VH-VL binders against p56860. Designs and how they scored, part 46

Target 1, 255 residues: p56860
Amino acid sequence: MMTAEVRTPEQGGGPLTTEPRAPRSAPGHADASAPAFGPETDPRDIIRWALAAHPDLLMPSAFNLNGVVLLDLAAQAGYRGEVVFVDTGYHFPETLATRDRLESRYPELTFVTLNAGASPDDGQTPPDLYASDPDACCAARKVDPLQRYLKEQGPSALLNARSRDQASTRADIPFVEEGGARRRVNPLAHWTREQLEAYAAEHDLPVNPLYFDGFLSIGCWPCTRAVKPGEDARAGRWAGKGKTECGLWQGENKL
Key: E = the ipSAE of ESMFold2; O = the ipSAE of OpenDDE; V2 = 0.75 times the mean of E and O plus 0.25 times the DockQ between their complexes.

## First folded at step 11 (VH-VL)

Design x7 (framework fv_lerdelimumab; at its last look DockQ between E and O 0.02; V2 from the best seeds 0.00; counts 0 for: pae E 11.6 > 2, placed apart)
Fold by OpenDDE, look of step 11:
Structure x7 (fold): chain C 255 residues (1-255), chain A 120 residues (1-120), chain B 109 residues (1-109)
Amino acid sequence: as target 1 above (255 residues)
Amino acid sequence: EVQLVESGGGVVQPGRSLRLSCAASGFTFSKYGMHWVRQAPGKGLEWVAVISYDGRNKYYADSVKGRFTISRDNSKNTLYLQMDSLRAEDTAVYYCAKDFYWTSRYFDYWGQGTLVTVSS
Amino acid sequence: SSELTQDPAVSVALGQTVRITCQGDSLKSYYASWYQQKPGQAPVLVIYGENNRPSGIPDRFSGSSSGNTASLTITGAQAEDEADYYCYSRDSSGNWLYVFGGGTKLTVL
């Protein structure tokens, strides 16, 4: 396994000029009890439905482009709940700054920052876990703290910023997912990156500045680099590790 | 209505310089990347250069790299192309094209073009 | 640098269907956009992404992709569709570069 190249915010890969091609397959595993939403359905209408059906709705976010757009749309649709972010300890300063800007812009929302408490100084977390075992690292620093919080809060549904254009692995995301501990609502399932960018520009949303340097998908700095031409949108995540997702959306323990 | 109007074209001798302008209106100019595309007489389209919405990033086709400079003045809603060391093969209609957004994926609007002729 | 290849010319009978194809390595990773150019006019965007039409473009225009190819299909060709068609995509060489196909001249018979 090749070690992921560590990139700093100052080591931008240059801005991307074309969206990587992502398959757009038919919706899979859609909740049959949900309304018949379509590609032309306004995401705000989907969110309004979700709020009516699930007043205890929570929104996990990593404040990527999709997340920022969803925040604005949700606020417009009347969302007044929590925005839950996990500080892994390895976030870019730009990501944390983006969080802060969003928090200031949307005072009607409650921003919650979780911590795993994992530290090389705690005597239990290896300092190079992100390199030696990325799955374990993500489990400890991201998945576990979020799962614990969600278990405690017990929301009946999650509002997610996922879209089909993010990666080939997300090509089949429906508007509403069933199964697991709770329902998952994906209002942006059919929005393209072009639509997301256009919306963000139109509304002057605080997008992470690293996006403009080719960081289409931003996670922890040890496992994130800018995407190069010819690569998938998420090719900069866990590069060389054969890993494509953090684990939040996989297996029986998916959110 | 989106409008792009190129100007500055003309006849020049090889080795000379020429500066093209593109006046933009009908949209927030400062939010979009801009491109130059050229077309030699009777030939196909050739991408020339791109500049990001904020002017921080510039890239060029190999055929013009080192000779052409793309720039913009967002306060004037104007795109520029400084062409130095012109060659006969630079003869073409030059179009300015609006990018869909800042990440330069495709062109949703084009100007009518301005003709540049390089001839001795 | 990446290249996009197109057939230089194709013909279609009035009311029939024609497909114009673009081929190149970049298309494995990126969508193409398509531009129509009539004589003496500037190019016009007709298709972008997998199958998106800008406002004002007739629904007889559609796009598709497969492998290292992108295709523009005109279902029910009209006389006014006679034009040059160009595909466009990102260069996959690692630079912030772009490339056009060589263009296809469509004749409506």
Scores: ipSAE 0.015, ipTM 0.553, lowest interface PAE 7.2, mean pLDDT 87
Fold by ESMFold2, look of step 11:
Structure x7 (fold): chain C 255 residues (1-255), chain A 120 residues (1-120), chain B 109 residues (1-109)
Amino acid sequence: as target 1 above (255 residues)
Amino acid sequence: EVQLVESGGGVVQPGRSLRLSCAASGFTFSKYGMHWVRQAPGKGLEWVAVISYDGRNKYYADSVKGRFTISRDNSKNTLYLQMDSLRAEDTAVYYCAKDFYWTSRYFDYWGQGTLVTVSS
Amino acid sequence: SSELTQDPAVSVALGQTVRITCQGDSLKSYYASWYQQKPGQAPVLVIYGENNRPSGIPDRFSGSSSGNTASLTITGAQAEDEADYYCYSRDSSGNWLYVFGGGTKLTVL
């Protein structure tokens, strides 16, 4: 069975566990339609709408700049749910440290780490799969554990940190995506990287320090590099491997 | 004025233990990751260990894993290195080094170092 | 013998330009930082990221990267630049660990 860990928000970031969390009861409704949101809509208004329509809203996060900004905006807007992170065994130490700082800062949220104790040597995937078939590696170590957890919890919607400015493959992301297993809400769809940076600086948010060295999209260490000035934020992901998006946003595994 | 002062070095026999300390001042110690780096006589620099700003994440070079333990006391602004089962190849000057942020990929300030000699 | 390879020694005539290189497969994906160490002294950070200089580092020091190579360039080398220079970056064979190159002794003639 999938391993999961939960920290109790009332007492800060408690010890990590591998015991699975009990399934949550899903609310029995969703709105018929979303309001007409526009590029100037405050993301907190979108989040407040999402919370009213989807009390079972869940937030997956890898704690990139977008995710950290979204987390703060969500906390301000009244989000008190889970923040779900998948430990693939290939995260940078800086990413794990960012998670820990965020847990300390937001005691009102429940941080859930899936695959707690994962390592490159745990036998879950063949050696070097990340280089030869990064889609298969991502599916096994990130996508499958997250999809299994989402099926167990059954949320009617997800709160996602995607924005159109991140890559050409994301240029058409709407505020609310219909279809698939659940509704997807993208409150930051129209925010630029400059707006995200300004927000993070103003609120002194814990940003992954690799970001300051040009790592504008941070995934697992085998597939991540610093981007050059003028490149897409995701140009540092899977460089030279012909891959531009994670399987989480493509096909049957789309969040 | 950032200042890092190592202490606890000396001559020890193989198989013994030694604890190094690094006293920090001139910055908010609890905001930054801290490292140990060593340099054997006449040799290059070797990264040894890192601890995150809050002490939760600790990582070690393979050469010391299982024998050395990094720790910190943020109330005393002090970094530690507990060195167990010392070997002759552990003979080096040991530097403490400040991470630029809570944990990153480089060191903006270094201590002066403390010499550890492991010999019979 | 780390994953980061540096020539053990290079020389430059006073006032001339020298480039110190650091090679490793990880440098395709990660910047190197560069440290200067003068005899009997602790190392000092001189370049981080691709070409960022800490306060107090003269602008004759610059960094660059291409492929699996990171370079530290000193234009107009001065006698005080004589030192050992280490690159520092991620180990390509490791699990998110960092490593120093072997070091390059720069002699200013």
Scores: ipSAE 0.007, ipTM 0.510, lowest interface PAE 11.6, mean pLDDT 80
ESMFold2 (binder alone), look of step 11: mean pLDDT 89; pTM 0.906

Design y1 (framework fv_dupilumab; at its last look DockQ between E and O 0.02; V2 from the best seeds 0.00; counts 0 for: pae E 11.8 > 2, placed apart)
Fold by ESMFold2, look of step 11:
Structure y1 (fold): chain C 255 residues (1-255), chain A 118 residues (1-118), chain B 112 residues (1-112)
Amino acid sequence: as target 1 above (255 residues)
Amino acid sequence: EVQLVESGGGLEQPGGSLRLSCAGSGFTFSYYYMTWVRQAPGKGLEWVSRINPWGGSTYYADSVKGRFTISRDNSKNTLYLQMNSLRAEDTAVYYCARDRWYYGMDVWGQGTTVTVSS
Amino acid sequence: DIVMTQSPLSLPVTPGEPASISCRSSQSLLKSNGYNYLDWYLQKSGQSPQLLIYLGSNRASGVPDRFSGSGSGTDFTLKISRVEAEDVGFYYCMQYLQEPYTFGQGTKLEIK
């Protein structure tokens, strides 16, 4: 059973129930076709459209550079929903500290930590599974908790921080992905790393300090290294193991 | 070789001003928080000020707030400390340090000496 | 401000013997993320400080394995399993849980 902790004082109830919820679609909302967004479209306009079309919108985040920039843009665009983070038990201390700074900076957002209190020794997976079968480790500690939560909440859309510049596997990400269990909105699809860095600097965002040590894509500490000069930003993820994407964006369980 | 070199120390009167510089080399300067730490003669270490990689957030010890200003110029790989309204108790060796946030201050300069006499 | 108190302030040692330095904080340095926000630094005579330990127990790069940090909350210890001549100097703990960041008063490690 998945546990979720909600940190806002406005919520007077206990942890979220494991009972399935009704779909979040409400009577009276018109189906909204996505506008023809282009590379010059302000991400905040995309987010405003998504909020109008999908008032049940949720934002999963691992608090990488893209995710931190998206948080700020979403807050400016009027997002007041949930920011959903999965505690795998293997996050860097720097990642957890970044989460804490983001929570302090955006009190208007509701931060939800799934699998709260996870640790390497919590018995959820065999001790060395991250090395022997990283796909199975990711499935158990990241994918399954998030998929369970999303199924129970039933949002009609997700707000995602992916961009085309992150890796060759993402080169064709559209602004709006149809299909699957829900629509996926990628407001940063056409932003470059240079644009993301410039935005973060201009707005003084709390960015994971490992980014500044060459960790351009940060996941769990056993499967993350600094990138070498000239490497792809995600080259430090699962180096030497033939894995380039978490199961969240691939296979039959993708978001 | 990763290196930090402080400069700009000297002798000043109370109420005077000095500007310290710290030049970084051998690493990507704009990736790091930077910190000033001082040490009065015969005394321990005192944290003074900290600045984020882009200069948007600055942090100060209470003893220097309103008198000292930390800044950086990433195009010159240089950290600064503007010291105004100097007092005798500001007399110290001033160190700059590369600050890896939670990984500690892993590179330090050799220091520059500030003396404030009555 | 969080007050950091070291003991002893002076620690004469015989080379080859163990040494232990205590650091106590006026508030817990343990955050809900499970980490203790405490560093240890060594300053040798005439030199700038060098990092030994971060987050209470993690040895910095290039630091010999005879150095170790332990403790949690308000009580922290730096241990040297076998003191060598090059270990002489002043040892400082520092908290960085909250601003202003503060150092202990220092412990002078010296050869008997």
Scores: ipSAE 0.007, ipTM 0.485, lowest interface PAE 11.8, mean pLDDT 82
Fold by OpenDDE, look of step 11:
Structure y1 (fold): chain C 255 residues (1-255), chain A 118 residues (1-118), chain B 112 residues (1-112)
Amino acid sequence: as target 1 above (255 residues)
Amino acid sequence: EVQLVESGGGLEQPGGSLRLSCAGSGFTFSYYYMTWVRQAPGKGLEWVSRINPWGGSTYYADSVKGRFTISRDNSKNTLYLQMNSLRAEDTAVYYCARDRWYYGMDVWGQGTTVTVSS
Amino acid sequence: DIVMTQSPLSLPVTPGEPASISCRSSQSLLKSNGYNYLDWYLQKSGQSPQLLIYLGSNRASGVPDRFSGSGSGTDFTLKISRVEAEDVGFYYCMQYLQEPYTFGQGTKLEIK
């Protein structure tokens, strides 16, 4: 597999802005029993709370900018759990390289790479599934493996890197989500792209080099393109397919 | 040019109050942690307080906890230190510094002098 | 609180000769991530402190290569390979592993 070097934001161009950011207004959480967090709340404090309330906390990651920032913040906050990544078989080499760099940088964390067991050449998985049925492809290669692992591990909560600025579909994401099999904690819910970029640069975090080429949201290479100025950060995901999420955060497969 | 400029120092009596300001320029102020460090006459450096970029988290030395309040107005690129219940031992030059966490405090102001005396 | 102890407190040096300052912490400053959370600062006479070394061994921007930081855990050393007149001042180590951040007592470097 090809290796790629990761970059820091300061090695790239200026901040990449897309569509207007979601308002950073009222603090929000779906769980009324959770502390009153706000846009000014240090994500590390949120993470500390999460760790206290959920010592078995796990962190799924795709190592996008948000994920990289969250990893650093979580480590600082005392997170020592697993970072769970799903190798779909369709990741960019740059993504895998970023993972490896992060794993090296944070030895206190346990990086877990799941595999769907599917290969384009395995003779069992339709080779064009990503094109003919993106939902089925994501289900098989990403969602199912992660769900199986989470079912086995049984964490009471997930630490997620999701933020309101990522997409219109995430504009209302709270700090703490209820429902489903477990809680979802979103410490970066109100962080803007600019804040994330600034933090990454300030702390010299390894960021997927594709980010600086306009790939503001990076998934599988068949379903990921760079976005244009003014587009939603996730407009490059499943472009033209009428799909905006992989299925991890909605429906029956909601984590 | 990246710089920090402190102001607000002066002479106060014990029990009095002062508010220090630190104005940043030449950089995106809201991106950085900011710290106050003080130095009593003829003494070493003492960390006083720290604030995160968005002002949600603050940290204090035990010597000033409950008396001093660090805050910031990012719209004005300004860091503040509200000092209440001043004591003679608070007499010092107060420096503000840009705090880059792992990468140290790389920008310092010229300092502002606070004198607490009866 | 983490106590930082510098030695010596006074360091007279002949120009051109090397200098070494020790800094010890009451607990390890090495984190699991492999970094030592220790800075070195220089305060020249009548000036504000300036950053010399961060994370124990990284030279700050603009800092001459004659300055170097080493050590890990609880023992750290700042070295100046060839002391110059402009190096006169007070040197401070500082831990930032945890709040409160704490400085060493300072070391006064002066020219003999």
Scores: ipSAE 0.006, ipTM 0.534, lowest interface PAE 9.7, mean pLDDT 89
ESMFold2 (binder alone), look of step 11: mean pLDDT 93; pTM 0.952

## First folded at step 13 (VH-VL; framework fv_lerdelimumab)

Design z1 (at its last look DockQ between E and O 0.01; V2 from the best seeds 0.00; counts 0 for: pae O 7.2 > 2, off the site)
Fold by ESMFold2, look of step 13:
Structure z1 (fold): chain C 255 residues (1-255), chain A 120 residues (1-120), chain B 109 residues (1-109)
Amino acid sequence: as target 1 above (255 residues)
Amino acid sequence: EVQLVESGGGVVQPGRSLRLSCAASGFTFSKYGMHWVRQAPGKGLEWVAVISYDGRNKYYADSVKGRFTISRDNSKNTLYLQMDSLRAEDTAVYYCAKDFYDLSRYFDYWGQGTLVTVSS
Amino acid sequence: SSELTQDPAVSVALGQTVRITCQGDSLESYYASWYQQKPGQAPVLVIYGENNRPSGIPDRFSGSSSGNTASLTITGAQAEDEADYYCYSRDSSGNWLYVFGGGTKLTVL
């Protein structure tokens, strides 16, 4: 046959071949406009849209209540990609155990742990940095490893578990954020804590056992405490450290 | 009816080993974390060890770390405590306790305990 | 690295209110749970989290906390409330490690 050795104009510079070329990721997935979503939109419809627009979608998670609910909704909506967790060396043992339970519950997902085996004594940061400069500690142990991984993987969008109910600093987050290095999709933007708790109970989701002990938002152990009666859910985070958000959602390195 | 039955206690000399068992029934054993808690005669309670539902995560009190090993066999609904290098201070009633979840620290059911006496 | 300190003994007149106190630095960050133990019996959980009662625990039992102090309050104390009471909370944040207080013997007069 005559096509075995002929180069066609449709290729930009590769060698000639008689085989059909494998389909490539279309650039238009990153450029697709989000539909109009509203406060009553089923998060699974938002996730289905995100999957169609961004086949390379990644899901970072610290396995808080929002993240566990999102993970279940995403699995139902057809997500089969990576769940990316950063081991900072300062997670509660309960958080690491929650990761293990989620991994067993969702064998169809790929759980990726960055900096596996990290510890306070591993030399990545000075031993007291979490108290003296929590922003620098967060940058070194959480932000930098995640950003390196995202640069290597190059996803056009992230699936994030943020909701407006979590804190005053989150009151205006949209379903889809277009600024920054990549699109960020927040399917739970309008869900309340009460809706999240009801969903997790109804579906018997693995949750951090510290939630049974009055912890409503769980980060690294040096800056997390139980929430007192009448406090808002994130009041137990960074108490006395002058910090209200992790650097993953602030500054030039925003996800 | 949830039941936890400890066994394997007895009198042993210092430096020797002993293995405790806890037979569980009346619940799905493999769904829950399990604990050992001890109480020296006339003294207060001391948490000893915990094991996660699937055995992957194990934690110990400092007083027993390196000498005691918690384990479980979910196919036999049995919790174990291997106690090596026993000391007089390990003399206690040892309770098997069910976590109401996994690694939650809240014990909803307890056995009646088995006595371990470490005496020369 | 935290110690939980309880008074060794407390008494209350029948029908009156008593507080059993537990102190420790970790209680600024973690709630105490409370266990009741009668002679020759295994302990029973009476309060966990902020102020949660397991099924079967009378509503006369309640928990509270302020600063580094946790309290178990029994209102309208009954004869069957006579027991040892142990607080139980986190010892160290970086590892799964919990400690009991020394226990408080409650005598109902």
Scores: ipSAE 0.588, ipTM 0.820, lowest interface PAE 1.9, mean pLDDT 84
Fold by OpenDDE, look of step 13:
Structure z1 (fold): chain C 255 residues (1-255), chain A 120 residues (1-120), chain B 109 residues (1-109)
Amino acid sequence: as target 1 above (255 residues)
Amino acid sequence: EVQLVESGGGVVQPGRSLRLSCAASGFTFSKYGMHWVRQAPGKGLEWVAVISYDGRNKYYADSVKGRFTISRDNSKNTLYLQMDSLRAEDTAVYYCAKDFYDLSRYFDYWGQGTLVTVSS
Amino acid sequence: SSELTQDPAVSVALGQTVRITCQGDSLESYYASWYQQKPGQAPVLVIYGENNRPSGIPDRFSGSSSGNTASLTITGAQAEDEADYYCYSRDSSGNWLYVFGGGTKLTVL
């Protein structure tokens, strides 16, 4: 009876010294006044301008419909930079799957997931902080990680997927936002939901399947529900909590 | 070991031209941005110019814009600074510095510098 | 141009802790790097990003940031730490520019 000593391989999980990837901050020409774009301006032309003016352009994304459409348009326009996503630990599996599909579809882009593998029990915040203090939860799990990364990378501008049709609070979003830490470019500012949906369908883009279930704006699963017919697209975000934004676009700490 | 060795410094009259070189070794030169930084005698550091890893992107300080040209030859592992229309205020030790990556905000290695003196 | 401001000189007793601060509007948006320069020598990177040390830099060197400030801290200053220290970051006031602070001379007593 030869007792085979199962040598448990010592997985020497050496700490993955994530060598801090030196931030590629290309000098943006901050002095280039934004051209007078109009509602009929092709978003790709706006992106081309942004790339010329800001070679260090970065694209934060949560991979909503707008984000998916913007990714395709940006790739067509010659964007080859980072797509920056924050894993809050509370994303829907469908959102993470959508990210993975996009990453596969656009190998020319660099997908960066901050806090990859985050979970409610990872110790970053109390698991139920989203219920007791949604602002604190979003600050810790979304805003702060992204702000730190952006501060490290130091992009002169961001390429954003925001549009006027997303919410009443975004009704006046311009193509180019000035002020704050950096310029914000919104190529889709004037695209309607119908236009976005049509584009996504025409190009067979990987839209989050939850969108078709009424999740018109998708965030963390504890703070996101489907909207009812006639509701604002963002009514499903932090419903009943008196919160309408995650904090990325408001206040002194806006992106 | 990373080494950067500047050369081409000397004494020149105002309005003249000078070309600096920086020989790089100990790393894959063609993968990194490179910078020039100068230091006037007894003064602080002043950033001068940067060039991307492929030489396609160049940026300059306002103080040297239109007069200085940064370039590189990746086949020779060499960085250059062509200095035209030299002024007395251009008198400095000129350092070549390796970018942490490409057009980042950091320098991880510096040469020992070469002295340029512009005097009548 | 957005300037980075440093105290021109600071002193620290041997074995004590000293903090060198850099201030500027660009630091709200960008991390700084720190360079040590000894007399007659080239600068050496000692801290970059939030708190990253290059290989070979002693662990007594650390970095921090708050608001429009960046700080280099030397915990347990050694005699060899006597040098000029420069902060460096992006100039966000206009065209793509880089900017150094004016430098801080550290004396170890």
Scores: ipSAE 0.020, ipTM 0.555, lowest interface PAE 7.2, mean pLDDT 89
ESMFold2 (binder alone), look of step 13: mean pLDDT 90; pTM 0.914

